# Miniprotein binders against b1l550: the designs that were tried, part 178

Target 1, 279 residues: b1l550
Amino acid sequence: MRLPEELLERARDIHSEAPSHRIKLDRVGSFGLKVPVEFKGFLLLAEADVWVSLPEGRRGVDLSRQVEAIYELSNPPKDPFSLCREAAISLLEKLNYADSSGVSIRFDAPLQDGESLKYYGVEISSIASDEIINKIRVEILGMTACPCTAELIRAYKSSEIAATHTQRSLGILEVSTKAEHPDPDKLASIIERAMSSPLRTYTKRPDEGGLVIRSLSNARLAEDVVREMIHLFLEEFGHLPEDTHILAAVRSMESVHMHDIYAERSFSLDEIRKEISSH

## First folded at step 18 (miniprotein)

Design s12
Fold by ESMFold2-Fast, scan of step 18:
Structure s12 (fold): chain B 279 residues (1-279), chain A 95 residues (1-95)
Amino acid sequence: as target 1 above (279 residues)
Amino acid sequence: SPELRKLLLEAFKLIREAMKLLREGNPEEALRLLEKAFELAQRAFELAEDDPRTRMALWLMAYIRELQAEAYKKLGDKERAKELKEEARELEEEL
């Protein structure tokens, strides 16, 4: 944010006034801030949103205090989990009229892929009030292959290798918990293992052939991928508090359709355990 | 990657010291440190092998230009401050 000092000071006076309508606002803040973070040995540029709740009797928030809260914690760059949590707490302490605060940090996280790096999407949030709620969302591309077409071609050609259409699919895991943020690399691994195959940085033709053959040998519906993600999540993170909420989703960019296929499930750990135990 | 990380961390260290000097009313010494920080960030930019690492170095270069503009404004050199803000904006547009 590049606002003149004189404008910022004048805006603060106005913001303490009564609003035209006495309506509470849930999130008011600075969105799209660029902040450096340190993630697993990498220094990366992240994008941050910073907000507080605004009571019905106050016209506006102090923007400069919001920006200061996160930038004071950004040099030297720190891990995005600590940055998120500490900035949210700092906001609530600095802006005493607020009932809650939040910080969300988005960046592309590196994964080693042979001799190069590939990247997946990470969004980390901390929301502070009487307690702290930590959220993490991981998105990574992989491949899926249609099992219905594969089975039809296999039967027709009497082949051991099924032929079918393949497509890029976006896997999504989102976790909301009162515990610490789950490791995003482990969430990314769960998503990739649930897919027909991962996407790889292309270096040679044999790499591409290997991915296609893997996908064809492990054909999965979007629905299959979501169920497998949930199963793998419970194996890795079933120790989290029972009120932890998870979203597992897949968006398949179907090569034979003009539209995408989408499958999702939202649940708490308590809910899913009871559901599985009922059978 | 280890070399890139080292260059960026050294640049951030120089920035922290320069910001302290600006608060203490020593913009001349702050500019000296910021010039060294910019050189380090530019070397990091040249070593970056992918878009995310390039964006990190590019943002740091823009941020240093903004701090240099602030220092020149404190010295009363409004024209140089304006030029540096324009360079910072151009760098940020590449993000």
Scores: ipSAE 0.656, ipTM 0.888, lowest interface PAE 1.5, mean pLDDT 85
Fold by OpenDDE base, second read of step 19:
Structure s12 (fold): chain B 279 residues (1-279), chain A 95 residues (1-95)
Amino acid sequence: as target 1 above (279 residues)
Amino acid sequence: SPELRKLLLEAFKLIREAMKLLREGNPEEALRLLEKAFELAQRAFELAEDDPRTRMALWLMAYIRELQAEAYKKLGDKERAKELKEEARELEEEL
């Protein structure tokens, strides 16, 4: 039932009223929207969050305008990077009382694995204010082999090749920069290369054996993986602005324990360069 | 350090010999070797500081305590075996 237009004219704009408490809010928006995006030739349904700041003198945000802003830009579907940036800007234009806006888009990115597909998780964000900050978070599973157990077994058996336990590990790279969003495939590749081995969607017996042998030969602690991720990141993305912020992390789902091992480092490019140069 | 690796390898040698003795039904002699192995592993732990092998040293200490517990169990000393098992558990919690 459409409310009579006459009632709409008489209705107060509740959102434009002064709040009972004059407090600015940092983020007000719609979370968990579904938007189509085009990524590497794939049409994907992504989850999106859109928000703006709310000044102290305004009771509420025009949420309908936020939703319109992102959907207008989502048809036809476009790359999520452009969508994120353009939507963040559009939000500020449509909601002129906001001093900042943000968009986050999440999806599983397809990754070729032989004749099959695997995936990694990606979250692309843009925050607009006086400047635009682009953020990307990539999460991908790999495999790690424990070097400690391997060394124990090697010492015990006096064998050159030692067995060790293996587990799945989640690698995480999060990058916030004033530059363009880093390539998520490159980030995923860095994580996989930092692991003992990548995961496969399917393996034949010889391939499985090879994968395990590779893991054993590249046994790494969670700490080693994080350090390797940082090293590889610097090699690939060292050209980013010095104020670029990075989070590198690993969650190892240890096969011998009930709990996970977690390691992380948060840093700016300037900070980490100074650290490395001091040694 | 080369010294750290040497200590760990020596501990493993003793453990291997001790395990052989346990299989042969000589738990008393096995315990003597395990005590020496524990001392070596403990020294390794002290030397390792921030070395990743700290975890290995701790694991060895825990494993030795488990083997000692098993040896005492074979000797009929259930109380000592229980104590050593608890010590092993405490060491494992630090891993």
Scores: ipSAE 0.000, ipTM 0.134, lowest interface PAE 13.3, mean pLDDT 86

Design s120
Fold by ESMFold2-Fast, scan of step 18:
Structure s120 (fold): chain B 279 residues (1-279), chain A 95 residues (1-95)
Amino acid sequence: as target 1 above (279 residues)
Amino acid sequence: SPEYRKLLLEAFKLIREAMKLLREGNPEEALRLLEKAFELAQRAFELAEDDPRTRMALWLMDYIRELQAEAYKKLGDKERAKELKEEARELEEEL
């Protein structure tokens, strides 16, 4: 069904009217849009959110112009970083009443794993105002092994390789910066290197045994993993602007508990440098 | 300032048209638009001296240099592309 054009011409422009209450809104937009992206040679279906700020004197946002902004730029599919930045800029240009705009794009990124692929989670954002802030969040599963139980068993049995419980752990790195988005593959690599061992999509029994032995020989607390992720991040990305903000976190899905263990630290590069240099 | 914002919006429009031209396989025309966009962003930067909002103009200048590098790469001029990427990196260091 279609309404007559005469009705559309008579209809009030609700969005441009004064609101019931003169309150600014920080984010108003279209959330959960499906958008194709090209990522390192793969065509992926991503999910996107698009928003703008809304001034206190305006009732609503033109949502159709938001959708047009991202879909125009996504055909043909392009890399999600350029799409994110370009769409945020386009929104700010198209919706001149807004002080800021933002775009976030989420997808599962393929990562080469021997002859197969594994996947990790990526969410990227660009927020445009008087400056561009780029944000990226990477989540990847790895394995951790408990050093406390390992030490108890080693002391009890005097064994070179102590038995202990292992579990899946989710590593998280989130970076907010005025520079370009960091390479998510490098962030994923940092997380995996901080773990007791990475997880694999495909293993045969001898290779599976090797992963378990590696994990047991490299037992780490969630707290250890977070500290190692920060250390490795500073080695790889310490060149980013001083006001770059990072969140490093681990959620350990404890195999011997019905609950998870969680450890995190957020910091700016300026803040962490001062902390590490103090005695 | 109204002039500052007008310059940035004009630069954004040129950048978007240049991106479209790059996708369509016309890097020569894209480079012409990108050079105009850079000039506008530079003028916006000068108008916003010591203004916290100057960072938007610097970011646009950086972004334009990255797009110019991509265009020269498509034209097979790898040396010019490298020079523009280095100029973009220097602009990033100001952010």
Scores: ipSAE 0.000, ipTM 0.276, lowest interface PAE 13.9, mean pLDDT 81

Design s121
Fold by ESMFold2-Fast, scan of step 18:
Structure s121 (fold): chain B 279 residues (1-279), chain A 95 residues (1-95)
Amino acid sequence: as target 1 above (279 residues)
Amino acid sequence: SPEYRKLLLEAFKLIREAMKLLREGNPEEALRLLEKAFELAQRAFELAEDDPRTRMALWLMQYIRELQAEAYKKLGDKERAKELKEEARELEEEL
């Protein structure tokens, strides 16, 4: 009844007190918030993390002000890029003791696949301090076919028809930049083009046979896929600032093994250009 | 269906109007708009053709129930607030 009013008047401001140990914390916040976003005409439920840095002289963060910062920007739903950037800035404004803030938003993004839709994973972040760093991670499933088994069968039978095992592979591109976020649909396209073939969520025809044949004709190691993803990324996004950092990775869910195969490379644009030019 | 999107956007509009009414001291009209918002979200749920669109509509229904519970709590109607909080919890289980 009256308990909240009486307690508010008499309660200590715990958050503003000095901690027992004067240690700075890098990220303190509210994680796993459900927020609506609008992405390319779709209204989607996203999951958001919001956080700020906490100085060594302050005991805690006002979590309710973090939640207010993102939700006041979420109705009407807006694009997740603007939401990340504006919420991160708002967090610093509302929590002036913080040196930095961040917002990450995760959702399944629709991608047109013929007459149907399929979904791929997107995580968009903005980290605000004296500058803003934008980060995006895209994950999409595709298909790979083993070139080693294909070659063994070809050698054994002296056949021109490739026969090998296929498996699902998860492609990953992550970009961190001072420029605006890259278009996730273009990142997803790069990943799919690097694969042996894309996966289809729904197929009306016996196109599964066609996808398998395409994969067999384009057999690729996980290592091949990562290199191709990097090549295609540089063609599409080589104009980004030189200090842009990229992670390209593939996890192949091997159908003939109890374990997965994983390949990755992280690099800055400056680093990779020098490496390619030196050889 | 473009109808799904229109229903959700109208529900969000009603929520914004309801929040303004609550700040202006008109909780009864706010609650009426929130109930209309819930009906629109429920219709969007019925039109949803895949998991992501179903999840969006379910969350909005949950969110509206939580807003109604908070409004009733501020009015001192603790019984109605509890009922709406329980409905919100049941919707959350399906997310």
Scores: ipSAE 0.585, ipTM 0.863, lowest interface PAE 1.8, mean pLDDT 85
Fold by OpenDDE base, second read of step 19:
Structure s121 (fold): chain B 279 residues (1-279), chain A 95 residues (1-95)
Amino acid sequence: as target 1 above (279 residues)
Amino acid sequence: SPEYRKLLLEAFKLIREAMKLLREGNPEEALRLLEKAFELAQRAFELAEDDPRTRMALWLMQYIRELQAEAYKKLGDKERAKELKEEARELEEEL
């Protein structure tokens, strides 16, 4: 039973009432929406969050208008970058009492791995106010080999190639910029190259052996991986605005411990350049 | 440095010999070798200048202290074994 339109109007009036406490809210919206997106020729079902700010003089946000804003732009499906930016702007237009809006879109991005597919996690966001800030977060699994254990075994056996423990590690790059969203495939590539080796969905035995040998030859601490990620990021994306903010992180799922090792660095491009130049 | 690697290799050689001696029931001689190994590891630590190799040297120092503690335990010297285990714990906190 659809409630009579009169009751819907009364409900809208409640949102426009003065709140009991005149306090501004930063984000009010709908989280966990499902929206179709087109990404590199794939049609994907993404999860989306949409929100706006709420002024101190308004009791509630018109949530239905927020949902409409993103779904209107999602048909036909489009790239998630455009969808994110356009929806953020549309939210401000539709909800004129808001001084800021935001959209976040999350999905697993397909990545070709020989004749198979692997994936990485991606979250694309845009925040609109007087300016638009674009944010992208990429997460991809790789493999790390421990250099400490390798050195111990090398010393113990007096061998050139030392065995060491290996583990899966999650690399994370998050970029916030006033420029366009960085290419997530490039970010994923940076993470993979910063690790001891990439992961493979399918390997034959000789290929598996090669992957392990490669990892042993590129043994890296979690700290090394983060530093390498930053280095590679600067090489690829050093052209971004100086106020661009980056988070580089690694979570190593250590095979010899029950806990994970975590390392991160948060920085602006300006800050990190000054740091590197000072050495 | 080449010197760092040499020190570690020598330390491991001594540890291997010490472990053999422990298995053969000669803990006294094993302890002598382990003390030498500790000195070498300590020197390696000093040479590592807080690089990732520092962790390896510290780990080796810790491991040697644990082996020494085990050797003293076999000798019946529980007090010395406890002291060395505590030193090993302190070194572990630095890792």
Scores: ipSAE 0.005, ipTM 0.199, lowest interface PAE 10.5, mean pLDDT 85

Design s122
Fold by ESMFold2-Fast, scan of step 18:
Structure s122 (fold): chain B 279 residues (1-279), chain A 95 residues (1-95)
Amino acid sequence: as target 1 above (279 residues)
Amino acid sequence: SPEYRKLLLEAFKLIREAMKLLREGNPEEALRLLEKAFELAQRAFELAEDDPRTRMALWLMLYIRELQAEAYKKLGDKERAKELKEEARELEEEL
């Protein structure tokens, strides 16, 4: 059953009306949209959120125009970074009453892992206003080994060979910058290199033993991993604008505790350079 | 009253149209729109009243240069594409 078109022509434009209260809203939009993206030769299904600011004098946002904007830009599928930036710009152009717009895109990124693939989490956003800010968050699992327990067991056994507990740890790097999004594969690589060892999707017993031995020989506190991630980040991405903001964090899923251990540091490039130069 | 926002929104419109043309296999027309967009972004940069506005205009100029490089690459003009990538790198250093 189809409603008469005359009803649509006589309907009030609710969105353009004055609201019940003259209050600005920071983000109004369409969340949880499924969009295809092309990432390093892979066609992936991503999840997108799109939003705009809503002025105090306007009751609602034209949600259909938001959805149309991102879907027009996602066909054919393109890289998620260009899609994110282009959609944020398009939203400001299409919704002229908005002071700002934003787009976030989330997906699991494939990473070559010997003869197999493993996956890490990526979330990117672009927020456009009087400036554009690009943000990327990368999360990948690795392995850590406890140096404290290793040292106690060495002392107890009077041996060069130490045993200690190992656990999965989640490494996190988040970057906010006015430059283009950093390459997530490079961010994932930084995280893995900072860990005691990377994790594998598939391994045979000799390779498994090798990873465990590597981890035990490279025991690191969560605090050690965060500091190493920052060091490696500065080596790779120290060329970014000085007002670039970074969050480096590790959540260690401690095998000997009922709880996780968490360590983090947030900083701007300007801030960290001054800190390092003063010490 | 500054025309800053008007210039940026017009540049955004041209960038969006150029991106559509690139996807449709018309890099020649895309380059024409992108050059117009660059002129508007440059004018917005000259009218910028503060650091956030200055950075937004610089970012648009950077982005336009990257899109122009992609368009020349699609046209088979690898040397012009390299020149535009270098101009983009120079703009990124100003960010």
Scores: ipSAE 0.000, ipTM 0.323, lowest interface PAE 13.1, mean pLDDT 82

Design s123
Fold by ESMFold2-Fast, scan of step 18:
Structure s123 (fold): chain B 279 residues (1-279), chain A 95 residues (1-95)
Amino acid sequence: as target 1 above (279 residues)
Amino acid sequence: SPEYRKLLLEAFKLIREAMKLLREGNPEEALRLLEKAFELAQRAFELAEDDPRTRMALWLMMYIRELQAEAYKKLGDKERAKELKEEARELEEEL
């Protein structure tokens, strides 16, 4: 059936009606949108979620206005940080009943790896209200080597070079700040530097041996990696506002166990500096 | 590759021009630009060397088909609009 424009104008505006129950909702929106972004010279297809708060007196959100807000800003493709912030602001301007808005954008970021590229995970968000809070989460795989097993083998064989098992470990840095989003390449670099060695997209046999030997010579517990990540983060990003919140975590996929090892620490810059300086 | 990026940027430029034409009530001219944009996106797809590039080109092809469907709907061609929405659906399944 074809509906004339006039009939659509005479139809009830269901979203503007009173709800069955006067309950506020924190996030209502369009999730899983595909949006093009430009990241450091690469055109990438990202996934985006957009949402707004919904007051207790309003039945629903105009979802088409949310999609229009992000797509108007995504062509031509622009950097995902500007897109995230500008779309969150645009949502509040377009949907005046909302107290807050948010945009989250997820993509795999390319990282140069010799003559090849490897990819690491990035999720950014901007939440707008009377202020803007910017959040970024970076996840990248690397290698860790067990120092406990290395020490046992060294003692047993009286060797200066320890042998031990290695495993894949996922490093995680998440930053929430009123300042601009931190550079994800720098966050990824911090994670890789804190690990026993990075993983490679392609290794020839001699290069593979070198990575294994590097890992064995730099054996680290998950707990060691988290502490090193925090130390390196403070060196690179200690200039951020004192109320900046950080999560540093490592998940080690143990090669000799059926379970993973996990270590994390959450902190504000103010909190961690007081902790370090109290000693 | 440099050619992959150049093809996509040209396709985005044509899409922006087509969207302006749609807003101005010129869906016929918009369709001409969108068909050119689709050809460029398809060539980019053929040059894609990895999964992220492949997905980007496929998404762009899908998006162009959605815009073409909107243009035909504005022209009153419901059958052609439905065909293009189905093509967009098929492309979305490959993502």
Scores: ipSAE 0.182, ipTM 0.659, lowest interface PAE 5.3, mean pLDDT 83

Design s124
Fold by ESMFold2-Fast, scan of step 18:
Structure s124 (fold): chain B 279 residues (1-279), chain A 95 residues (1-95)
Amino acid sequence: as target 1 above (279 residues)
Amino acid sequence: SPEYRKLLLEAFKLIREAMKLLREGNPEEALRLLEKAFELAQRAFELAEDDPRTRMALWLMSYIRELQAEAYKKLGDKERAKELKEEARELEEEL
């Protein structure tokens, strides 16, 4: 049933009322918004979540103001990093009762792959309060090859290039920092360089053979890939604030198993430097 | 494609002008610009070479239909507004 518009004008302002229970909520907002962004020359459709904290004395959030905050900043489409930070700040300004705000933006980022494009996953967020914390998560597929099986086959056949099973592996780097968002293309590059080889969108037979041979010559465990990702991350982004938090992970979709292999490490820059210097 | 990008940027420019006209109480001129924007977005859709660029153009077409529905609602044409809102929904379902 649809009520007359006149009744809505006479209705109570539910959102400003006291709640049934005086409990603070951490995140209340509009999730799954479609928003255009401009990323490195590409116009892309992103998906956005916007939220604010809700104090114990207020029943609800003004959802229309949340949607206004991000869409006012979306035309012309701007880079997703500026959009994320500016929308988070705008939310806090528009919704005076909130102690904090956040914006998360997800999109598929183009990466030049020879004469074609491939896409990798990017999720960025900005959480605003007395300070701004920026997060970025990059996911990209690559190839790994099993060194254990390679050694067994090498011993069996006495060959220079060992045969082994290869599989797709998903590499993940997540960074949380008070500094600006790291460049996702650099994070994607770190992940791909840590793998046995990258994946291609289009491959002719000679190129395909080259990728397989590269993988076989650079066989790596999921554990090896995670350690290499951390090493390469520290070379590129070791200048970030010491309280920067990183997650490095690999999920290997094992071709010889009915299950996946997963390896991860979470750390702050302060923690990892102390660990490395102690050993 | 440079043409794909150019078409979308022109459509976004027309949308900004149409939104200004809607705020100023001129929905008739807003509708004219929005129809031009839709034609540009539709041409961009035809030029899209992959799924991400196809989704961008489809969403923009849907968004323009939503804005046209708002304009017709302001003109008191509830039937045309409903039709455009349904077209927007159908375009969103393709995403």
Scores: ipSAE 0.599, ipTM 0.870, lowest interface PAE 1.8, mean pLDDT 86
Fold by OpenDDE base, second read of step 19:
Structure s124 (fold): chain B 279 residues (1-279), chain A 95 residues (1-95)
Amino acid sequence: as target 1 above (279 residues)
Amino acid sequence: SPEYRKLLLEAFKLIREAMKLLREGNPEEALRLLEKAFELAQRAFELAEDDPRTRMALWLMSYIRELQAEAYKKLGDKERAKELKEEARELEEEL
């Protein structure tokens, strides 16, 4: 049914009315939108969240304008970093009652693994207010070998390469900065290099043997992995602003226990530099 | 496939042009472009052969149906607009 145009003119703008309770909201928006992006030459369908703040004097947000803002910027498909930044700014321009906006884009990033592709999880975000803060979260699976069990077996068998239990471990790097988003492939590489070995989608028999031997030769605690991630991050990204915030974490899906082992460190670049210099 | 990417990018181009035409009050010409865009997206879907690339093609097909529905609504054809919206929904459920 087409509502008569006359009815539209008589309809109150509910969103612009004063609310019954004058309370500011931090985030109001549309979550779980599907948007096309171009990442490293791949066209990917990503999931996106878009939001703005709502002042105490306004009942609701114009959600249609939010959706339009991101879709207009998504055609043609562009890199998700630019899309996040541009959309966050556009939201503030289109919704002038908002003092802050945000965009988050999530997808599985392709990574070359020999002749095949493996994937890691990426979430790219930008928050706009008086300044723009860029955030990126990378999650990738690797393999860890337990050094404690290895040491026990070495003591027992006097072998140079001791057998030990291995498990899949999820490495996480989250970076929030006023600078540009760090390269997610570099972050993924840091996580893989911090573990005992990367995972492979396809292994030939000789390659599989080599992967296991590498893991056994590079046995690491979850704590070791987190520390190595931080070390490698500082080497690669130490040029970022000092107020850049980092979360480094590992979740080890232990093969000998029913529970997971988790380790993390949250820090700013200035904080961690002071800590390392004091030793 | 280079062909797959080419088809999708061309479809996106046609969609941008169609959206402009819709804003300018020319739904008839917009529909012509959207029909071509749908054909390109459908070819891309066929080339994807049930790999992850299928999702982009399906999404694009759904989005085109929504735009076609909007165009028909502007033309006063509510019945066709409703049918196209339903088709868009069905395609989106396959994502």
Scores: ipSAE 0.402, ipTM 0.766, lowest interface PAE 1.0, mean pLDDT 89

Design s125
Fold by ESMFold2-Fast, scan of step 18:
Structure s125 (fold): chain B 279 residues (1-279), chain A 95 residues (1-95)
Amino acid sequence: as target 1 above (279 residues)
Amino acid sequence: SPEYRKLLLEAFKLIREAMKLLREGNPEEALRLLEKAFELAQRAFELAEDDPRTRMALWLMYYIRELQAEAYKKLGDKERAKELKEEARELEEEL
């Protein structure tokens, strides 16, 4: 059933009314929208959140105009970076009462892995006001091996080959910058290189043995992985503006515990350079 | 400034209208709107008071030049399309 359009003439415009309490809201929007994107030659179905700020004197946001903003720009599918930036700006044009807008797009990014593909998590955001701030979060699984147990086992059996527990670890890099979004493939590469070894979707027995030996020979604490991620990030992306903010983190799914180990560090480029220089 | 924000939003509105015209097969009208958008983005660039606002205005100028190159390619004007891609590359280098 479709209601008669004549009812719209007599209905109150709830969104434009004064709220019960004059409180500004930071983010009001449509969350969990399905949007197609094109990423490095792949057509992917992504999830998008779109939002705007809501002033203290206005009761609600025009949600239909938010959906229009992103869907107008997603047909035909385009790269998620352009989609984020363009949709965030479009939201401010369509909803002129807003002081800021934002768009976040999430998808699993394909990465070539021999003759197969593996996937890592990507979340791209753009927040627009009188300037634009771009944010990207990359998550990828790798392998870590415990150096403490390796040392204990080596002492116990006097073996030249380290034996220790290994586990999947989730590496996380999040970057917020006034420059362009960093290339997520490069962020994923940094995370994998910081690990004891990368994970593979498919591998043959000789290659699998090599990865295991590499992991055992390159045992790293979660703390070691975070420090190495920061070091590698500075080598690749140290040219970004000094006020660029980074979060580097690892969640190790410990095979010998019922719980995980977590290590993180957040910093600005200016902050980390001062810290490194003082030592 | 309020004028800076107004210029950016108006430029992007023209860009979205031009993109729709390109999809509908009207590159000549799209080029007319894109030239107006470029002028607004350039004025925003001149009003920008800090690096982030300057970069946003530069990115819009770059993006407009990319769209103009696409429009000229659709018109069969390969030489003008190449000129605009070169101008876009120079703007991208300033980012």
Scores: ipSAE 0.007, ipTM 0.313, lowest interface PAE 10.4, mean pLDDT 84

